# Ledger of designs, part 11: VH-VL binders against Ribosome maturation factor RimP (rimP)

Target 1, 164 residues: Ribosome maturation factor RimP (rimP), of Thermodesulfovibrio yellowstonii (b5yjx5)
Amino acid sequence: MNIKELKDKITDYANIVGEQEGVEIVNVEIYPGGKGLTLRIFIDKEGGVTIKDCENFSRAIEAILDVEDPIKSSYTLEVSSPGIDRPLKNKKDFLRNIGRDVKITTKEKIADNTFFIGKIVDVGDDWVRIEIQETKIKGSKKKGKTELLFIPFNKIIKAQVYLG
Short names: E, the ipSAE of ESMFold2; O, the ipSAE of OpenDDE; V2, 0.75 times the mean of E and O plus 0.25 times the DockQ between their complexes.

## First folded at step 4 (VH-VL)

Design G24 (from F5 with heavy chain Y103W W104Y; framework fv_zigakibart)
Fold by ESMFold2-Fast, scan of step 4:
Structure G24 (fold): chain C 164 residues (1-164), chain A 121 residues (1-121), chain B 107 residues (1-107)
Amino acid sequence: as target 1 above (164 residues)
Amino acid sequence: QVQLVQSGAEVKKPGASVKVSCKASGYTFTSYYMHWVRQAPGQGLEWMGYINPSGGSTKYNEKFKGKATMTSDTSASTAYMELSSLRSDDTAVYYCARDRGSWYLGYFDYWGQGTTVTVSS
Amino acid sequence: DIVMTQSPSTLSASVGDRVTITCKASQSISSYVAWYQQKPGKAPKLLISAASSLQSGVPSRFSGSGSGTEFTLTISSLQPDDFATYFCQQSYSTPLTFGQGTKLEIK
């Protein structure tokens, strides 16, 4: 079977498992390795995916792959969340990541800066509110001050989840 | 001097709607968010939501979604809060309150005098 | 929702007393708390914002402190005009929520 046909089948199986496990399928990648195929399935859910969610999904999808047997050669299955690398592009993305650290770049200065790292605290129809840590004074023993910042969506160039 | 003046008391029957007004003066109306807060007799304060008079964007406390509608008239410098499908437990004093921040901060530096809404059969 | 709990619900005191009202948040809200004073038949009045920032025109006998989950409003020397109900409010995230109130009455 060709890669496109296999990807379509795997995506169908993944969607079935996703509905059962309460996660959504973000992307499916299939590529040949030196000794077989690598299947990567990216899953997500409201409030973020846990390690247990990935383990449960992996177990369920492997059961289907064992029964349906769509791959005749060896393969490696990887299940992960795209949350770290995936850009936040709309209100739903920001709502889904409330409580998480994000990095945001803006088109124009807000509070004299165009780049921010902070925790999403609240989300409106046309804005996001983040809690940021002010830059620590170089050579100082004092911590930076925490402040809330209001960022209109129409000023955002890009945003994505940040792990510190 | 900043002033928020609300419409007078209303007595309504269950199932009716009421629309409370809040006329602002002494500042640039479109530069500050306007919040609505209610207080049932002998009870505490309950935040209902806000409106951004610049553009009309709103945010509601989930409890009031589909029940309260907030609007504003920039030319009249007036904010409105309409409450539909009234029940006896909607009996309260309704306040408009200005957000202290330029847009949204969540501290209320000026309040209207309050509008008493009584819902009884 | 963030729940704000005030103590005590009622406080009896005399003119000249130092009084303290406490407010606890169900989760950390950093310093994003306000205190309001409400007299019978009147709208609330902002006293303190950002836990400790005194609002312009408010007497210096009022002060606020705290961070995280526990906050305090203090009146250093109670005056007759201070008998009222006091409310705390978090401004950290929506829905904005208030404490249930503390009624300060004459002993």
Scores: ipSAE 0.377, ipTM 0.714, lowest interface PAE 2.7, mean pLDDT 86

Design G26 (from F5 with light chain L96Y; framework fv_zigakibart; at its last look DockQ between E and O 0.02; V2 from the best seeds 0.00; counts 0 for: pae E 9.7 > 2, placed apart)
Fold by OpenDDE, look of step 5:
Structure G26 (fold): chain C 164 residues (1-164), chain A 121 residues (1-121), chain B 107 residues (1-107)
Amino acid sequence: as target 1 above (164 residues)
Amino acid sequence: QVQLVQSGAEVKKPGASVKVSCKASGYTFTSYYMHWVRQAPGQGLEWMGYINPSGGSTKYNEKFKGKATMTSDTSASTAYMELSSLRSDDTAVYYCARDRGSYWLGYFDYWGQGTTVTVSS
Amino acid sequence: DIVMTQSPSTLSASVGDRVTITCKASQSISSYVAWYQQKPGKAPKLLISAASSLQSGVPSRFSGSGSGTEFTLTISSLQPDDFATYFCQQSYSTPYTFGQGTKLEIK
């Protein structure tokens, strides 16, 4: 089994455990460490992931890994939340972050730009609407006009929460 | 000490078949995957596939499906690769190489000395 | 298939020189890269795994670096025994693929 295949397999196991534990699998990373493989699994859930959630997930997935024994070498398992750097990829991700500022990069120009920072104000089935504050022109006291921008999901290359 | 010893050079005519052997010693044969890699004269290295001696599962490079057949004999700690329907472009040095890992594959830490297969009319 | 583009194809250097060989992957392969040394008439020898992990018995003058799509093999001070052909290899996915090689020859 190559590393990609292993990653896929681990992801499958993670998803199974995720369903059981009530957590979402955000990402699975496998990379070589000094003494073996490191498996890093990122989990999330509504309301945030607790340390206990991570512990429970870790125990559950280790149990599966012990039974299935997909890794016949030494490995380290790390379970964590994705933090603020979690990519927003789907409607659910955007819905969870309504009211928050996000930075979005698009694959094509929208309103002559490909990079946006704004507050999520509305989410559709395949789009997000953000409120963009016009950058104060240096020296103008005028309250920047807010503009609502409609961005289809399929035009987004990257999106994540922006803390400013 | 880990050693992989391959069979001797082969000269074959087009259309013929050849079976190359790789005898392993110095480690538990069934605990490591065995890969095959070829190198045409003056050319680079090309991965052909691997076999898991434990159970005999194989994975081939698509390019060599139908050309190469990998087998193993655990009692003899020997891996085999058979090439069928030989053509001139099959002329190369063929290497067996042990995977460093037992499951996490992709690094070849020990190699056989190579077997030269020459296909000429 | 993942293509590994190795450069340069040929490198002339002198004993004591610092030399660098580069390998570029057609897609991100994290750190799943190996480097091999091959001398004429001999099988390749594994030098580095996981982009930067030196194999046992390999001199410390050899080092590897890189992640994602660009990787380098460096020999800090070239020794007479180092004149050979070097290959990079991705171990990320099958089919495993090699660079075309770099022949390191004496100037």
Scores: ipSAE 0.028, ipTM 0.640, lowest interface PAE 4.2, mean pLDDT 90
Fold by ESMFold2, look of step 5:
Structure G26 (fold): chain C 164 residues (1-164), chain A 121 residues (1-121), chain B 107 residues (1-107)
Amino acid sequence: as target 1 above (164 residues)
Amino acid sequence: QVQLVQSGAEVKKPGASVKVSCKASGYTFTSYYMHWVRQAPGQGLEWMGYINPSGGSTKYNEKFKGKATMTSDTSASTAYMELSSLRSDDTAVYYCARDRGSYWLGYFDYWGQGTTVTVSS
Amino acid sequence: DIVMTQSPSTLSASVGDRVTITCKASQSISSYVAWYQQKPGKAPKLLISAASSLQSGVPSRFSGSGSGTEFTLTISSLQPDDFATYFCQQSYSTPYTFGQGTKLEIK
C-alpha cells in the first residue's frame, strides 16, 4: 500500500477514534523514520486539547492499529495538538480563536493592504471581522488608530495566530 | 444613483407568512451585503440580519432566527425576507439597508423606503 | 449583545441652538459607531460613521466624537430641517444594535 493510501486509512481510523474521544482530527502526517514510519496525528477540540486527551486518543488508536495491523514495519506514533502557528482555514478555526490576534494575507488589496495583524472580534459564515492597528509591517511604526475590517474567507491566502 | 425599492404594504392574519422584496439599482448588487432592520410602531430600530448576495450566505440576529428567512436573486438584483408564522407583535416597518462597502460592515448608507407589515388578530 | 443607551430620549430646542446627543455603549467599541437621522414616515439616513466621519452631503454643522464607551452627536446651529429622531448604532460586532432614539423637537 502506498503512503497516500496508508495516510487515508490511518485518517479513517483517527476519525473513528476522534468521535469516540470527543476530539477532531486536524491533520495526519506519515514520514520515514529510521527503520520504519512515524505517524503524527494532530487533534483538537473546543476549549483546547489536554495532555489527557492526547493520551486517551493514543491508547484508543493504538488498539485499532494493533488489530488492523496496517503497518508491517516498525512505527512511532505521535499525538499532539496543532501549534498556535498552524493555519486558520475555515469558520471553525476562526471561531476557536475569537479574541486572539491573527496575521492574515489576502489575495488582493482590502483597504489598500494585503497583510493584516489584528484581533478576531466576529466571525460569519464567509468572513472574519478583525480589529487592527492601522498597519503592522516589518520596520513600520505602529499608528495609534484602531480599525475594524471584514475579510472574506475566499480572499485569504493564509491566516494564523499572531503572538507579537 | 443607488436606489432600494421595497414591495408594498401587507396586511396579514396571524399564522400567515409574508415575503418582502427589495430591488436594488445603481450599483453592483453582489458587491454589498444587504441588511434587514425592523421598526415596530413607536419603537426603535432592530437589526434582523444580513445576506451576502454573492453566494447567498446569511447571518441572523438570534431574536429572529426561525422567524425570518433571507434570500436573494442576483439575476434580478433583489433581496427577499420572508416572515413565517406571523403574530401581532410582528407588526412593524421592515427596511432593507445596504452595507456601506464590501470591507466596511455595519454602516448602512442606503435604505429602502420600508414595507409596513400589519398582523391583525 | 452590546447595549447602546442614548440620552436624552427627547430634546426640545429652538432654531439656532447647539444640541448634543449622547450614546453610551455597554462595553468598549473603539470608534465603531454610526449616527442616523429619521424623519416621520421615512427611512433612517446615515449621518456619521466611525464616530466622527461625515457622510457625503451631510451639513458640516453635524459632528460626532467619542471613543471607547461614550459618543456624542452635536449640531452646532440647529436648523428647521434638523427636527427629527436620531439613533446611534454600534458596528463593532453582531448583532448590530441601536440606541432607543432621541426625538429632537421644537420647543
Scores: ipSAE 0.006, ipTM 0.575, lowest interface PAE 9.7, mean pLDDT 85
Fold by ESMFold2-Fast, scan of step 4:
Structure G26 (fold): chain C 164 residues (1-164), chain A 121 residues (1-121), chain B 107 residues (1-107)
Amino acid sequence: as target 1 above (164 residues)
Amino acid sequence: QVQLVQSGAEVKKPGASVKVSCKASGYTFTSYYMHWVRQAPGQGLEWMGYINPSGGSTKYNEKFKGKATMTSDTSASTAYMELSSLRSDDTAVYYCARDRGSYWLGYFDYWGQGTTVTVSS
Amino acid sequence: DIVMTQSPSTLSASVGDRVTITCKASQSISSYVAWYQQKPGKAPKLLISAASSLQSGVPSRFSGSGSGTEFTLTISSLQPDDFATYFCQQSYSTPYTFGQGTKLEIK
């Protein structure tokens, strides 16, 4: 079958898996290679996509592709979220990711740390507010405490969405 | 020691603008965010936004974007809130309030006495 | 926006009574709630921050509790100066939002 027909079939399969896994299908791309094809599926969901979401989706779609056998040559399957691996560079990037977990590295210690993983709760002009869950090493506690941290934008070296 | 003193009551016609001032004393003005909150007669409190007097950066409640403008004058230790295109439903007491933290913690530890703005024909 | 729902709207009580005011958030806000007291013609006064942290100068008869979506303000033994309107407020994220208020009046 031609590329367009194959893309339509794969998009249909992806939508079925998306409903089962609770993710939205953003885009499907197919690139012809020398001997094979590259299939790239972009997924998203409220609160952001985790690495486990991509793994679960990949397994489910591969099962369908194995049964239906629409591709006669070799292929590579890639599942990701659009722009999820891109750094957060400015206020607008943080605003777009409110509710998602991020990784932030700072130039100076804040609350005794220079590396943070937490959910973006709020964004100001000069600061981002993240909620982190502290893990106690000393105690036999089941859960850590949550706290809000304020990180100045001018102290951030690197920030990106945390995928789990 | 800490005081926020606001400008006096204003009576305006629909379509006019009003600028309310809030003069701070008893602390370092640029070290605390300043918020604006209004209260219509007999009603609850509504957050309008904040200004960081260090640098002048602002954040507005979406309801007040394009309607309210917040500014500050560090040499005078004074914050300002201007409302444009006044309507009768802008009739309220307007408060300035200091954030307890050096950023937007959202806990308002000191308040101005309030400025009554009445919009009538 | 996070919606704060306060109950009751009006509460009648006598000096010496124990009174409790409740506040519910439309989503989890952890412990990021403040309580304010407002008397007629006056600006609000901060009583409690972080759900249970009593502000300096506020009498110990005032206390706050709760986490997640349900919060309470308690006055253990009402004094004449306590008759006022009380507001809760979430400080988790902007826009900051207030409950509609509870008017505490003499029975």
Scores: ipSAE 0.512, ipTM 0.809, lowest interface PAE 2.2, mean pLDDT 87
ESMFold2 (binder alone), look of step 5: mean pLDDT 94; pTM 0.957

Design G35 (from F5 with heavy chain S54N G55S S57N; framework fv_zigakibart)
Fold by ESMFold2-Fast, scan of step 4:
Structure G35 (fold): chain C 164 residues (1-164), chain A 121 residues (1-121), chain B 107 residues (1-107)
Amino acid sequence: as target 1 above (164 residues)
Amino acid sequence: QVQLVQSGAEVKKPGASVKVSCKASGYTFTSYYMHWVRQAPGQGLEWMGYINPNSGNTKYNEKFKGKATMTSDTSASTAYMELSSLRSDDTAVYYCARDRGSYWLGYFDYWGQGTTVTVSS
Amino acid sequence: DIVMTQSPSTLSASVGDRVTITCKASQSISSYVAWYQQKPGKAPKLLISAASSLQSGVPSRFSGSGSGTEFTLTISSLQPDDFATYFCQQSYSTPLTFGQGTKLEIK
């Protein structure tokens, strides 16, 4: 099948699943790869998509692909929300994600760590504040206290949304 | 021994400006954020903003944007807060306060003694 | 902006009393509350951070509790040196905001 015809067919299937699962289809991409084809479907919804939304959508679309069998070769299916894997590089990126969990890697230690997972609670011109959980003590039944951490943008190597 | 020593009381006319200083000693000045907080007579505390003395970067409470200017002099270990276009409702005691964290945490472990600014008409 | 509301505004008590001051936030701020003591003519003094963490050098009769939107400062056995004004402050997000203050005075 022509790649364009396949893309149109997959997009039709995705729209049917989107209606059933309550998500919007943003884009469909198809790439030839070393192991066959990669199908990448971008979904979105008001309030943002969760990992569970992506899993539910993946199962539903896979069921249609099994029945209709439009791809004769092997393929890999990827379902994601636009921008979830996009690096957060500037103030606007962090502002857009206030209230969301992010993972951040820094150039130098801050509070004895260079890797952080936490919720964005505030954003300044050159910094971000995240709320992180202290590491659980092995053998303890209680979580550590939450703490607010201040991270300057110029110390960030990489930052992106964390879904699980 | 950590100390923050502020400049003396000021009496200003409406429309004037005032610049308050806060001299730090007993710690590495550039390692802690410095905040400014004011207190009008008989009223509560109002956060104005902070400065990072290491970079010179500032964050202001929206209410004070365009009215307050915070600066620092690393060689003198001194922070400054200037208020322009003074009005009678700017009459207050102005405090500098050190953030407890090496980065901004918002807990003020040491305070200057306060500078009384009176705007008289 | 997060609004911090203290109650009561004025509290009269006697030496030896257990006194409680409450602070309410207009939205959830987790545990990011500080408590300060201020005596007339002086700068505020940090007593408690992170809702319940006692600042070094502060007497153990002071304690803090709470999470989310409601926080409490307790003085378990009031001493003469404790008559002052107390302020809560949220450190969750900017602008940092304070409660209006609670004046603790002799009954």
Scores: ipSAE 0.000, ipTM 0.533, lowest interface PAE 13.9, mean pLDDT 84

Design G38 (from F5 with heavy chain K59R; framework fv_zigakibart)
Fold by ESMFold2-Fast, scan of step 4:
Structure G38 (fold): chain C 164 residues (1-164), chain A 121 residues (1-121), chain B 107 residues (1-107)
Amino acid sequence: as target 1 above (164 residues)
Amino acid sequence: QVQLVQSGAEVKKPGASVKVSCKASGYTFTSYYMHWVRQAPGQGLEWMGYINPSGGSTRYNEKFKGKATMTSDTSASTAYMELSSLRSDDTAVYYCARDRGSYWLGYFDYWGQGTTVTVSS
Amino acid sequence: DIVMTQSPSTLSASVGDRVTITCKASQSISSYVAWYQQKPGKAPKLLISAASSLQSGVPSRFSGSGSGTEFTLTISSLQPDDFATYFCQQSYSTPLTFGQGTKLEIK
């Protein structure tokens, strides 16, 4: 079938899988890449997509493609979240990702660390507040408490969405 | 030692503006965030926003955006909160309160005595 | 916005009683809760921060506990100076929000 018909079929399959897996289908791209076709499906969900979500989605969609056999040539399937390649550089970038896990590297130590992985809880004009993932300390009676951390933007070297 | 002293009571007509001051002493003014909280007669506490006196950056409760303006004067160790377009439901005691942390933590360890603002025709 | 709900709204007690005030958050705020005491005509006074950390100068009969969505303020042996209105407040995210208050009055 032609590319448009194939894209429509793939989009239909993706929507079925998305409903079952609890993710939203943002976009579907089909283009020649290497020998055969590249199918790129962008998924998203409230709170952000994890690597496990992408893996689960990929397996489910591949199962449908194996049964329905809509592609007669070789193909590569890529599942990703939009914006994963973009760094968080300004207040608007952080605001758009409230509730998502991010990884942040700072110029100087904050709470004895320069690297953080945590959920964006709040964003101000010149700071971001994150809830850092549970850290386990050897010999501690209490393992894995969450901590709210205040990070000034002027101390950030780089930040980007974290896919666990 | 640490003290926040606010300006005196104000009586205003609807549509007017009022500017409340909060003079800090006994600590380094620029080292702590200053918040503003109001309390209508017989009611609970409502957070309005904060100002970082170091640099003047602000954060407002959405309800007060375009209505409240927070500023500070580092040389005078004084924070200000101005309300425009006053309505009768702006009648309240307005407090300034110091954030306990060096950055914003949201724990108010010292409070001004309050400024009563009455809006009446 | 995070909604903070206190119970009871009014509490009558006698000197020497153990009293407990409860505060519920509409979503998890970990341990980021403060408790304030307010007497008529005066500004609030910080009693407890981070759910259980007693502010310097506050009598040890005051204690706080809880995590997630449910928090309590306890006064182990009520004194005459303790009759006041008590407010909880979340410090997790803006806008900062207070409970509606609990008025502790003489039985």
Scores: ipSAE 0.375, ipTM 0.705, lowest interface PAE 2.6, mean pLDDT 86

